# VH-VL binders against Chromophore lyase CpcT/CpeT (cpcT), part 14

Target 1, 201 residues: Chromophore lyase CpcT/CpeT (cpcT), of Paulinella chromatophora (Freshwater filose amoeba) (b1x536)
Amino acid sequence: MSASLSQLVHQLSARFNNQQQAFDNPPLYAHIVVNCRPLVHLLPGSLLIEQSYAMDPLKPYRIRVLRAQTRDEKLIIFSYSLSDEQKYWGSVYEPERMLKIEEKDLQAIEGCNYIVRKKNSNFIGEVEPGCRCLVDRKGVTTYIVSKFELTNKGEMRTLDRGHNPVTHEQLWGSLGGVFEFNRTTDFSKEIPYDWIEEWKK

## First folded at step 4 (VH-VL)

Design z12 (framework fv_sibeprenlimab)
Fold by ESMFold2-Fast, scan of step 4:
Structure z12 (fold): chain C 201 residues (1-201), chain A 121 residues (1-121), chain B 111 residues (1-111)
Amino acid sequence: as target 1 above (201 residues)
Amino acid sequence: QVQLVQSGAEVKKPGASVKVSCKASGYTFTSYDIHWVRQATGQGLEWMGWINPNSGNTNYAQKFQGRVTMTADKSISTVYMELSSLRSEDTAVYFCARDEFWSGYEDFDYWGQGTLVTVSS
Amino acid sequence: EIVMTQSPATLSVSPGERATLSCRASQSVDDYGSSYLHWYQQKPGQAPRLLIYGASTRATGIPARFSGSGSRTEFTLTISSLQSEDFAVYYCQQYNNWPLTFGGGTKVEIK
């Protein structure tokens, strides 16, 4: 189990973009950058994730803290919001600012945890059931249906849809289906040896 | 409408190679994996492997490792399956099939019509 | 590899009667409460057609007379009132482990 957790966190710890997909398929895919970087000063498995349009990488449209853990032999990625998100916008590019994030800044997000399974060298995650992972887009609240796949070749595929919480009508999501990302920067070497030792306990 | 159209029947001699094509239309080609499945006459379905058309990454069944190569050409939305060192036992209908990520179960929601490959002297 | 065993190999059913097809996996095809087992129909000279995915969900356009059930290693496909167009071979398939594997098929013959 601890070996799988370590592998998951290493594969997540990267900068990803879908540049090739976006350039080959406009207007179906926006050019997105996803940065997922270890928060080495917090509990093991803690990562800052920023999702941004490539044209404006310092102003993420979504910023969260993730915490990967093993619970009852299952891999789970817990999702947290930051109490003052704008204070930390772009901090994934600036370790000194990123490392000022404190435990007290984290608020667990009801319903937004990912349940992850390992399939050979790949990881497949889905947001937990219940239609409770809420996100606001321009004042409109939707719940997210989300799935991802991570490969050991630096690839990540994601499929996200936003639904009306009352009618369940899909309000947003990719017209072309899955977003396809490739690693451009590896943050996995920032993972502390101490984190790995904690996971082996 | 989603459609996978395969190349026509092939007759090959033992030891030759065959390259079967599968042209996709009606969806974003690079967003769905393609699998190859074969079926000998009167027999069941046998999985050969898959390709991610965006990255070109592949995963082959052990039985075909070293003899099969899968490739994708984004410019014409076409996936290829090449099988080398052909034997009479490779006589089969070869199908391409699309992997449906959205269902959460990775089922094969659309299939090509099949390509008959006959290996005989 | 996971071995998929289907029974019976051939089933003869009169139109309007119920057909029950079995599929057994050599090890569990479930993961986190979901069954990665799918059923396909293949008519003579045609490509397979998806009928049921995730053991029990009917694919788009599939008539209500088709239903799937089961979990872990034991699965059933049921056709409640067999029609003449249901003459076909039916295959189960697992997608829990690589290599992906299919059952040997059950041929449904109309008497």
Scores: ipSAE 0.020, ipTM 0.623, lowest interface PAE 7.5, mean pLDDT 87

Design z13 (framework fv_sibeprenlimab)
Fold by ESMFold2-Fast, scan of step 4:
Structure z13 (fold): chain C 201 residues (1-201), chain A 121 residues (1-121), chain B 111 residues (1-111)
Amino acid sequence: as target 1 above (201 residues)
Amino acid sequence: QVQLVQSGAEVKKPGASVKVSCKASGYTFTSYDIHWVRQATGQGLEWMGWINPNSGNTNYAQKFQGRVTMTADKSISTVYMELSSLRSEDTAVYFCARGDFWSGYEYFDYWGQGTLVTVSS
Amino acid sequence: EIVMTQSPATLSVSPGERATLSCRASQSVDDYGSSYLHWYQQKPGQAPRLLIYGASTRATGIPARFSGSGSRTEFTLTISSLQSEDFAVYYCQQYNNWPLTFGGGTKVEIK
C-alpha cells in the first residue's frame, strides 16, 4: 500500500491547467490552473492546493491543505481549511510564505475527504458519501459532489458540482461535463525522502 | 442523442493491417473514454484497450501490445483502432463502447454497431 | 488479471419460468463499499446492452424482472417470469482491475 501512497502523492504534486480544453470549447469551460505543492515541513502527504482562473493566478477562488494517508488499508486524502486563507493566497508560488503554514492553522473539513482507489497506474478519487461536504459559494450553502482521475502521463480529470442540501438540486458546476487538465510543472521532486521512508514503515 | 457509428466491414489478407473508425455524437467527445471490445464468431467478449480522446492516452490488453494502436481525432469526434500483423484468429466483430467514468462504476453505456473484420487468404 | 467464470454455459428455460445465472471472480471486485461488476445482455447480431451495474442497480429502461445480487467474488443475475425477448447471451464484467475482463457468457435459450 505504501508504494501506492507514494505514487499518488507524486502524481498530485504538480501544476495543472486545462488550456487546451478551454480554447477548444470557450463557451463551456473556464481556463483554470490547479497548483498542488508539497508542504515539506508538515506531516507526510501534506499538500497546498490552490485553484485559480488562469488570468488571475495569484488570487485563488479556492485554497486548501490536503493530506494523503493510508487508513484501514484504504487511500484517503484528508481535507483541511486554513484559519486565515487570504493570508496564504498565492503562496504556492512563494515557498518562503508557503512554508510558514503550521499544523495549528489547519482545520479538518468533515465530510470533504476523498476516498481514493488505484487502478494500475491511475488513481480515482471521490468525496466521501453522506452529502456532508458543505461549502459556501456565491452566498449559498451547498454540498459538493467531486471526483477526479490522475494518470501517470500527467493528466487529471475532475468533476465538481454543488447541490442544495435539502432538495439535492444542482446549483452550480460543470455545464459541458468534466474538466480535463494536463500537468505543466512537476513539484514531485520537492517530496522529502523522509516521507518515502516513513511510508514504508 | 448519444450515438457511436462505426466504419463498414473489412476483408484483409494475413499480415495486413486494418483501421476501424468510431464516430461519436450527442455528447462532449473529450469527456468520456472509448474502449474497444472484440468478439469472434460464436465466442465471448474480449477487451482490447482504452483511449482518452482528450489526451490520447491509451491502455492496451497485454495480448494486443505491439500490434494495436488507438488514436483520436477531436476535429471530427472520431476514434480509430488499428490492428496490424493480422492473423486468421483476428476474424471478429470489433465494437467501440463509451466508458461512463462519472457514474462511479465505469460501465459501458453506449456501444457502436460493430465492424466485422474478416482475415482470410 | 481477474478471471470471470460464468455458469451454466447454457440454460434452457420456458417462458414464465425463473432463470438464475452465476458469475464468479477469481478475486474480489469490491472497493470502498461498491461492487465493480456489471451485467450485459446480447441478442444475435446486436451489440451488447448494459443491463445491471454495480452488481444490483438496473440501468435505465431495464424491466423490474431483472435483478442482480452478490458481493466480493460471487454474483447472481435473476430473471423472474422470463419473457420471449429475454432469450439472449448474458455477460458479467469486472471494472475493479485492468485489464477489464468478461465472463464467458451464459446463453439463455427456449426449452
Scores: ipSAE 0.013, ipTM 0.606, lowest interface PAE 7.6, mean pLDDT 87

Design z14 (framework fv_sibeprenlimab)
Fold by ESMFold2-Fast, scan of step 4:
Structure z14 (fold): chain C 201 residues (1-201), chain A 122 residues (1-122), chain B 111 residues (1-111)
Amino acid sequence: as target 1 above (201 residues)
Amino acid sequence: QVQLVQSGAEVKKPGASVKVSCKASGYTFTSYDIHWVRQATGQGLEWMGWINPNSGNTNYAQKFQGRVTMTADKSISTVYMELSSLRSEDTAVYFCARDYEFWSGYEYFDYWGQGTLVTVSS
Amino acid sequence: EIVMTQSPATLSVSPGERATLSCRASQSVDDYGSSYLHWYQQKPGQAPRLLIYGASTRATGIPARFSGSGSRTEFTLTISSLQSEDFAVYYCQQYNNWPLTFGGGTKVEIK
């Protein structure tokens, strides 16, 4: 199982963008940059993820800490919010600021963990069942339906939709379907050797 | 409606190359991968590889590595499969198929092209 | 690669009778409680069409007489009351491991 966990974290550790998709389909797809970078000073599998518009990369519309782990022979990515998100906006581009994030700053987001399946070299993840991953968007509380696929060729596909917690009506999300990202920068070389050793135990 | 329309039958001599096209319509071309599957005369289905039409990234079955090339042209929503150094055993119907995934949790081929017969003979 | 073996190669049945088709994988095609095993139907001169995915889920528009079962390495496709339009070749496919592989097919023909 440790080989699969290591592969998952390596494939997540990158900067991705959907530039080609956005330029080909401007009304349907915003130009998004996703940075997912190892927090080498925290527990193994810890990653800072920032999602931002390409025109304003230092002001993410979403910032989280992820922690990839194995539980009961399954791959799970635990989701955490930061107690002061604005303080760490853009820190994925500034390692010195990233290193100031502490365990005490992390708050687990119940219902927002990803359950991940491996298909050979690809990983498919989806938010845990229960409709409990709550997000406020434009003053309205919604629950997220979120899926991703990572390939061993540096591709990532995502689908995010927000639903009314009571009626289950879709309130926001992709009109054109799946967002298609390509790896532009590799952060996997920053993964500490001691994480890899720990995962073999 | 989703539709995949392939180019017409081809007759080639041993050693030649063939390029089969698959034109997509009725959906966002760049959002779904396309696979190529062949069926040699009297044989079952054999997977050849896939292409991501958005990125151009490909993955080929080892048996075809070095002889097959898959490409995509976004301007006309068309995927191509080119097979070189043709032999008589390459005589087959070649199919393109759309890869569907996400909601079901499974990846499967939901729509197929009609097939293109390629005959390799001297 | 995972080798998919289908049996029998040919099955002769009369309309209204039950047909049972087997598919065996050389190693497990399951992952995290899901079976990445699909069934396709192919009529002469036509492209294959999806019948069953995930071992047991009928694809949209597929009649209830088609059912699938099994897990890990042993899978079955059942046609409970065969209709004239069901005479075709049926293929199983695994989508758990690269390269993707298909069984050799089972031809269901009229008795």
Scores: ipSAE 0.000, ipTM 0.509, lowest interface PAE 11.3, mean pLDDT 86

Design z15 (framework fv_sibeprenlimab)
Fold by ESMFold2-Fast, scan of step 4:
Formats: structure tokens, C-alpha cells, sequence
Structure z15 (fold): chain C 201 residues (1-201), chain A 122 residues (1-122), chain B 111 residues (1-111)
């Protein structure tokens, strides 16, 4: 399982871009950059993830801390918000700023963890069941449906939707389609040796 | 090409109702929410509410609650906004606007109708 | 309701000069690392046109002289070198909370 955890974190540790998809389908798909970079000073499996529009990469529309771990023989990615998100906007491009993030800045997001399964060389993650990943948006509470797939060829596919907790009607997000990303920069070389040693225990 | 085409100008007496239409073309009608925004002569923009044309679900600004009704007709890709119990202060240009989302937020209005002038006078 | 306040109400600027427009929200319009703050341009007799979304992202086809900045409650729209076609009223809008609200507008007049 430690081998799978290491592989998952290595495959996540990259800059991804959907340039080809956005170029082919501009009305349906914005040009998005996803940076997922190891927070080497925090607990093993900790990653800063920033999602931004390609034309404004230093001002992410979503910033999170992720922590990949094994719990009860399952691969899980725990999701955290930052107490002061704007303070760390664009820090994924500046390691000195990124390394100032502390454990006390992290707030667990109840119900929003990903359960990850390995299928051959690919990883498939889905937000935990129960429709409990609640987000208050425009004064309305929705639950998030989120799914990703990572391939061993540097590809990532994602789907995000927000639904009414009572009627299950989709209230925001793409009504059809999966975002298709390709790895453009590899951050896996930054994964500390001490993380790999810890994962062997 | 995405277009939102609105019905023509209306002149109404106080106490009457007006129904403005907004016909969509160039995209999948049921995939995008439509909002209504009005603007009195020489004044700013005022949001009235939105409709999800797929579900028929609506949300109205409190000021218009009880007077406004928004509906959608999928067969002709048209959204309607009906405002009742008209007063002189309802004299304004009424715009429909399409909400854009790409699977990620924030949402914004990417296309607007040309506007419909509604004049309320006795 | 979130109240949006724009200043100044009117700004007179010579062609080629810089214009800076301000927008203030009565409470934060940021959520999940994004600013739900957009700018629209409206010319006389026309519908508003999307200019900037998410505080700082230019809409398709908008010239580079337009830029947006800010976060939480304080936002600015800058036009670095005004051209005659930029004569218009500019509105900021928040999309973070119902009801959606617009600022009162800033009218940019070219001297």
C-alpha cells in the first residue's frame, strides 16, 4: 500500500494544463492550469493545490491543501482550506512563500475527502459518499460531486458539480464533460526522502 | 453565434402587467441560467432574479417577490419575465443575461439581450 | 444584502492618460480563493458588456489596457491609456451572495 501511496503522490505532484481541450472547445472549457506541489515541511503527503485561469495564473480561483494517506487499507486524500487563502495566492510558484504555510493554517473540510482506488497503473478518486461535501455558495448550500482520474502517462481528468441537498438537481458546474489535463511540469522530484521512508513503516 | 433577442418596447398603465421575452439561440438552451436585470433612465443596474431553464427553478430579489414571475419554454428556447402591479418607478430598460460557468466558478454574465424599454405612465 | 459602492461617480480623463476606478463591497465577496467580483462596460444606448471577471481576468477580446485588481472588499479597474472608444459607464458586480448587486457606476468622460 505504501508503494501505491508513493505512486499517487508522485502522479499528483505536477503542473497540469488543459490547453488542447480549451483550444478545441472554448465555449465549453476554460483554459485552466492546476499546480499541485509538495509541502515538504509538513506531514508526508501534504500538497498545495492551486487552480487558476491560464491568463491569470497567480490568482487561483481555488486553493487547497491536500494530504494523501493510507487509512484502514484505503488510499484517502484529505482536503483542507487555508484560514487566509489570499495570503498564499500564487505561492505554488514561489517556494519561500509556500513553505510558510503551517499546520495551524489548515481547516479540515468535513465530508470532502477523496477515496482513491488504483486500477492498473491509474488512480481514480471520488469525494466520499453521502452527499456530505457541503459548500455554501451565494447563500445557498450545495453538495459537491467531484471525481478525478490520473494516468501513468501524465494525464488527469476531472469532474466537479454542485447539487441541491434535497432535490439533487445540479446547481453549478459543467452539465456535461470532463476536463482533460496534461502534465507540463514535474514536481515529483521535490518529494522528500523522509516521506518515502515514513511510508515504508 | 450566441444571441439573446428580446421583445419590443411596451407602454403600460399603472396597475397593469407586462411580460418581456428573451429568445436564446446559438447554444444549448437548458445548460445556462438566465438572469433579469433592469435599469431606470439615467440610473444603475438592478438585479431582479434568475431562472434555471432546465428545471424551471427560480430565485427573485426580495423587492420583486410577489410581483415577478420568470418562466422558460424549452420548445422555443425562450425565457419570460412578467412583472405585475406596475408603478411609474418600474419604467426601465429590462435586460436578460446569460450566466456562464465552465465547470469551475466564478459565474459571470457573458451575453446580454439588447434590452426592452417598459414605460409606465397614465 | 451586499452594498457595492463605486467612486468617483464621474471621472474626466484626457486621451492617453490613466484612469483608476474603485469599487468597495460592504462585506467580503471572496469565496474558496476566488473573488466573485466582475466589471461591465456600458456605452450609451447599449447593453452592458463583460470586461473583467473574477476581479482580474480579462474577458475574451478585451484590450490589454484594461486590468482589474483587488480582493475581499476593495477592488480597482485600471485603464492604462484611455482611447475615445473607452467613453462609457463602468459597473462592478458581486456574485458571491443573493441578491446579486451592482455598484452605482463610474462614468468615464474623455476630455
Amino acid sequence: as target 1 above (201 residues)
Amino acid sequence: QVQLVQSGAEVKKPGASVKVSCKASGYTFTSYDIHWVRQATGQGLEWMGWINPNSGNTNYAQKFQGRVTMTADKSISTVYMELSSLRSEDTAVYFCAREFWSGYYPEYFDYWGQGTLVTVSS
Amino acid sequence: EIVMTQSPATLSVSPGERATLSCRASQSVDDYGSSYLHWYQQKPGQAPRLLIYGASTRATGIPARFSGSGSRTEFTLTISSLQSEDFAVYYCQQYNNWPLTFGGGTKVEIK
Scores: ipSAE 0.005, ipTM 0.453, lowest interface PAE 13.1, mean pLDDT 86

Design z16 (framework fv_sibeprenlimab)
Fold by ESMFold2-Fast, scan of step 4:
Structure z16 (fold): chain C 201 residues (1-201), chain A 119 residues (1-119), chain B 111 residues (1-111)
Amino acid sequence: as target 1 above (201 residues)
Amino acid sequence: QVQLVQSGAEVKKPGASVKVSCKASGYTFTSYDIHWVRQATGQGLEWMGWINPNSGNTNYAQKFQGRVTMTADKSISTVYMELSSLRSEDTAVYFCAREFWSGYEFDYWGQGTLVTVSS
Amino acid sequence: EIVMTQSPATLSVSPGERATLSCRASQSVDDYGSSYLHWYQQKPGQAPRLLIYGASTRATGIPARFSGSGSRTEFTLTISSLQSEDFAVYYCQQYNNWPLTFGGGTKVEIK
């Protein structure tokens, strides 16, 4: 069990981009960068995630803290917002700023946790059911349908769509389907040995 | 003193497999990723893939997927690179290299292992 | 994949002279205000040695005569006053995109 948690956090701890997909299909896929970096000073499994357009990487369109844990024999990634998100924009590139994030800055986001399943060497995560993962985008409140798949080959596939909470009509998200990311920078060696020891339970 | 020491030269026939070792010393083995890079005689450097020796996670260049396997043995601080279905074009010096931090900066290299594939 | 092209293939220089080596990427290797480009030195029969990382930062122990510059697709390695130990092959490497790719190398030889 704990081996799976360690594998998940190691595979998540990276910078990913979809450069090849975006260049091959510009009308369908934006060029996006995802940075997911260990917050080594916080509880085990804590990661800062920034999602940005490659043209404006220091101003993420989404910034969150994730915490991967095992609950009731299931792998879960808990989602947290930061009380002052703009203060930490781009901090994934500046460890001194990133390491100023404290537990008291974290606010749990109801309905936005990922339930993760391991299938062979891959991890498949989906946002929890209930249509309660609310995100304000461009002044409009939507609920997110979100899925990801991580492979042991440094690949990540994602699907993010935003829906109207009342009508359930899709308001934003992928027109061409799944985004295809490749790992470009590895942050997994920043994972503390203390986390690994705690996971060997 | 950081050192990466590789196994000795190998001569193999086409279709065989070769397994090259890279023993690390002078640093915390599990804290640094190890990459494999090869170089054919008189030619440039070609990246093959990497392994995280703590987790065992690997990433291989597309050209080598299906033929290369990288493993790590924490008890002896050693990384292995196994290449199967060898062809004459696989004749090269194979290097292991340590990644300095997180930007694929290869700060320490093994001495290289010459693998010759000939009939 | 990003193709890295180095020029010239061979550069003949006398000791004490300045050497300028070029590395060109088929697409930008810049991201987040940084250039994902490294330089290595390889002497005959030896493994490569890291010289410059992030386009312009000298690695530990590398003499001040080595400097790197450039951005996006055009990068330069400069050796301000060539010493006898600097005759080697020099490689650039990008890490902005998978797979990691190296240039074909520039051989710096004595004139």
Scores: ipSAE 0.000, ipTM 0.433, lowest interface PAE 18.3, mean pLDDT 84

Design z17 (framework fv_sibeprenlimab)
Fold by ESMFold2-Fast, scan of step 4:
Structure z17 (fold): chain C 201 residues (1-201), chain A 119 residues (1-119), chain B 111 residues (1-111)
Amino acid sequence: as target 1 above (201 residues)
Amino acid sequence: QVQLVQSGAEVKKPGASVKVSCKASGYTFTSYDIHWVRQATGQGLEWMGWINPNSGNTNYAQKFQGRVTMTADKSISTVYMELSSLRSEDTAVYFCAREWSGYEDFDYWGQGTLVTVSS
Amino acid sequence: EIVMTQSPATLSVSPGERATLSCRASQSVDDYGSSYLHWYQQKPGQAPRLLIYGASTRATGIPARFSGSGSRTEFTLTISSLQSEDFAVYYCQQYNNWPLTFGGGTKVEIK
């Protein structure tokens, strides 16, 4: 399991974009950049994730802290919000700002954790069951259905949809199918040796 | 061209261990993962686990955790599956199989090794 | 674990007839726009042979008379114009979740 946790965090620690998909299908897919970078000063497996439009990379439409861990013989990515999100917008591009994030800034988001399984060289993650990952969008509360797949070739596929908590009608998200990302920058070399040693225990 | 050749039949007593080998040829041994699947006489297929021959990393089905060990020897392109604390219910044909695409599709299989557990 | 149920357990057909085999999953095996299901053929005394991967794609060397279809929890393997060499046991396998699980098999035998 410790080798799988290390591999998962390594595969996540990158900048991804869907430039080719967006170029091929501009009416269906926006050009998105996903930055996921180790927060080396926090507990092992802590990552800052920013998702933004490629034309506006310093104003993410979503910013979170993720923490990958092994729990009950399963790989889990815990999700946290930041108490002051705007303070840290674009900090994934500026390590000094990013490293000012403290534990006190993190709020666990109940129901939004990912359960991850390793399938050979790939990782497949899904938001935990229960329809409890709640997000306010345009003044309406929705629950998220979210899936991802990471390959050993630097590919990431994602599916994000928001649903009405009462009617279960899809209100926003991936109507054209999965988003297909490719790794463009490697942040995995920033993973501290201390994290790797901890994961062996 | 591609072949997986397994060791011969084994007869074991309850409580013993058995180690089955699977020798690969006709492809780059370290580039493909190997899975183990067993089949009791007249029964269906049951997945046991897999090994990455390059790294030595393994993952086992929960049912076999603590009893199964998979290893690889790169120098002779051979994967081993050792099952301990044998019971009569472990009597089965054991197959090794190569994973083709990374999606657990088994394109080449060994011929199978019959393991009989009897007192 | 995902339970795979195949029906019928035994199917008696004559050469030249169409055989239709069913495989049902206890929960969806679809993910990321794909069905994570494979089909295998096994003859007595032999190892299984991959027939169809990803629910509908024929493996290399598999005749066109074999076709797979279905999604989510309901899958079908069809053998058109059955040949004498097609009498075997057929297994479906899901790979959407660990542990990997197989159906109980459908034996296709001569009528």
Scores: ipSAE 0.000, ipTM 0.450, lowest interface PAE 12.8, mean pLDDT 85

Design z18 (framework fv_sibeprenlimab)
Fold by ESMFold2-Fast, scan of step 4:
Structure z18 (fold): chain C 201 residues (1-201), chain A 118 residues (1-118), chain B 111 residues (1-111)
Amino acid sequence: as target 1 above (201 residues)
Amino acid sequence: QVQLVQSGAEVKKPGASVKVSCKASGYTFTSYDIHWVRQATGQGLEWMGWINPNSGNTNYAQKFQGRVTMTADKSISTVYMELSSLRSEDTAVYFCAREWLGYEFDYWGQGTLVTVSS
Amino acid sequence: EIVMTQSPATLSVSPGERATLSCRASQSVDDYGSSYLHWYQQKPGQAPRLLIYGASTRATGIPARFSGSGSRTEFTLTISSLQSEDFAVYYCQQYNNWPLTFGGGTKVEIK
């Protein structure tokens, strides 16, 4: 299991973009950059994730802290919000500012954890069941259906959709289908040796 | 509209190879995995394997290891399934099917009948 | 591999009647609170068509008379008030473990 956790965190620790997909299909896919970078000063498996439009990479439309762990022999990525998100916007590009994030800044987002399964060399994650990952968009509350696939070749596919909590009707999300990302920068070498050691215990 | 269109029927001799194509349209080809499932006359469905058209990664059922090869050509949005060392028991309709993350096959090709006879 | 067993092999029903089809897995197909099982319909000379995924969710365009239930190893597909277009072979499939496996099918035929 520790080998799988280590592999998952290494594969997540990257900058991804969907430039090719966006270029080939601009009406359906915005050009998105996803940065997922180790928070080496926090508990093992802690990552800062920022999702931004490529034209405005320092102002993410979504910022979270993720923490990949093994619980009950399952791979889980716990999701956390930041108390002051704007204070840390773009910090994934500035390690000194990113590393000022403290445990006290994190708030667990119940219902928004990812359950991760390993199939061959790929990792497949989806938000936990129960339709409890709630997101407010301009006064409308939706629950998220979110899935991702990571490969050991630097690929990531994602799908995010928001549904009405009462009717389960899809209210927003990917019109063209899944987003196709490719790794452009590798942050896995920033993973501390002490995290690897801890995961073996 | 999403479509998977397969190549036409094939008649082969025992020991030959067959290569069946599956052309995708109406969606982003690289975003969905393609599975191959076969069905002998009057029999049930048998899973053969899958391919990720973006990466070229494959996974085959053990029964077909060493005899099956799946490939994808992104330039023409087409997946291929090649089965070698054909035997009479390989006579079946071969289907391609689209899948993403949940492994439910939401769209299927029309099927390709492969007949192996001497 | 997970072996999927369907029963009965053949079910004879009249239009307007209820059909109940069973699917059993040799081991649990549930994982992380979800059932990784889906149902397909196949008519002669046609490709299979997705009916139900995740044990109980109807696929897009599937009429409300089709419903699925079950968990772990025992699953049921129910067709209430059977229509003439519903006479077909129905297959269950697990997608929790590799290799993916299908049941032997239940043929629903006119009485």
Scores: ipSAE 0.013, ipTM 0.591, lowest interface PAE 7.6, mean pLDDT 87

Design z19 (from v1 with heavy chain F100T S102L; framework fv_sibeprenlimab)
Fold by ESMFold2-Fast, scan of step 4:
Structure z19 (fold): chain C 201 residues (1-201), chain A 120 residues (1-120), chain B 111 residues (1-111)
Amino acid sequence: as target 1 above (201 residues)
Amino acid sequence: QVQLVQSGAEVKKPGASVKVSCKASGYTFTSYDIHWVRQATGQGLEWMGWINPNSGNTNYAQKFQGRVTMTADKSISTVYMELSSLRSEDTAVYFCARETWLGYEDFDYWGQGTLVTVSS
Amino acid sequence: EIVMTQSPATLSVSPGERATLSCRASQSVDDYGSSYLHWYQQKPGQAPRLLIYGASTRATGIPARFSGSGSRTEFTLTISSLQSEDFAVYYCQQYNNWPLTFGGGTKVEIK
């Protein structure tokens, strides 16, 4: 019944890095670490995600709470910001600090939810349409176009591009390629057997 | 200049295997997925599967699972599609095609096609 | 799998006229407001050429006389003021589910 939602959450629950890609292409790809760890004390499907440069892993350039759910028979990952992001920087490495995150700390980010499709054993997600997922990069506000692919072999590919909200001109992001991540740590073992709830209406 | 150049026509007997090559040039080989699409005589286009040339990961159409194998050789920027246990119904032109962006599965550049004929 | 049906199989038109080609999916190829449908042109002895992606966006270099529309299961490719180089077979393709599937094609030929 909830097999696809459970599979998605398990495959997301990992530490990923693109070390090999960065090593092979130093001028083109920064060495990035993505930690996505279950927040098992919160509602089912809740994950803390931190994205950081490998050289500075405790100071993420982006921190969010994600919540994977089934809505109208579709997989959606809802995006939330934290009211005090800096308070929780690096907490993905420290379970005691992760336990301090409460529902009241979460603010839904309109326009930044991912629509997820399952294709064979892979999951393909893309941010919802509408050009409303705003992110501040190097002092400039852009809307993002974001896509990801997850495999059951511990691989993740991502494509992120930022666009000018007025002119729609691409201002940053991958021009000719995707980031290629591999799982280095498996956090899926932290997921309780019966944690995932499925909502079908 | 982006190009996909395929190997030449092949004639095979039933039960044999064929391995078609697709050599890429003019772009970063590992940055784009390559799909294989065939076109049998008198029929339309039929998708066979795709390969990520960076990781070697593949996804095949269920109809071809067990008979098709896709591989990539980064050193020569070449993708291969091998089809085994050939039958007369496998007679077709086989195309490799480059996917534009992750998740779009639209094909902006195609190889010229390789005719594979399966007969005695 | 999603079955794609194109009609008519053959369309006879004169240069300068408008051609309207239909593509129907056996189930919706829309997901949360987006249509996962592409159009290709193929001439004899050649590989297909991408015309339209995402149901309505023209690919780079494609003339404005080509336009796409539709949603869910019903899609249309329109060629206004048809030119001699437009006589070809046209295919639709869905990418909402794997396997990727193509329509049977519509051959646009001289009347």
Scores: ipSAE 0.055, ipTM 0.662, lowest interface PAE 6.7, mean pLDDT 87

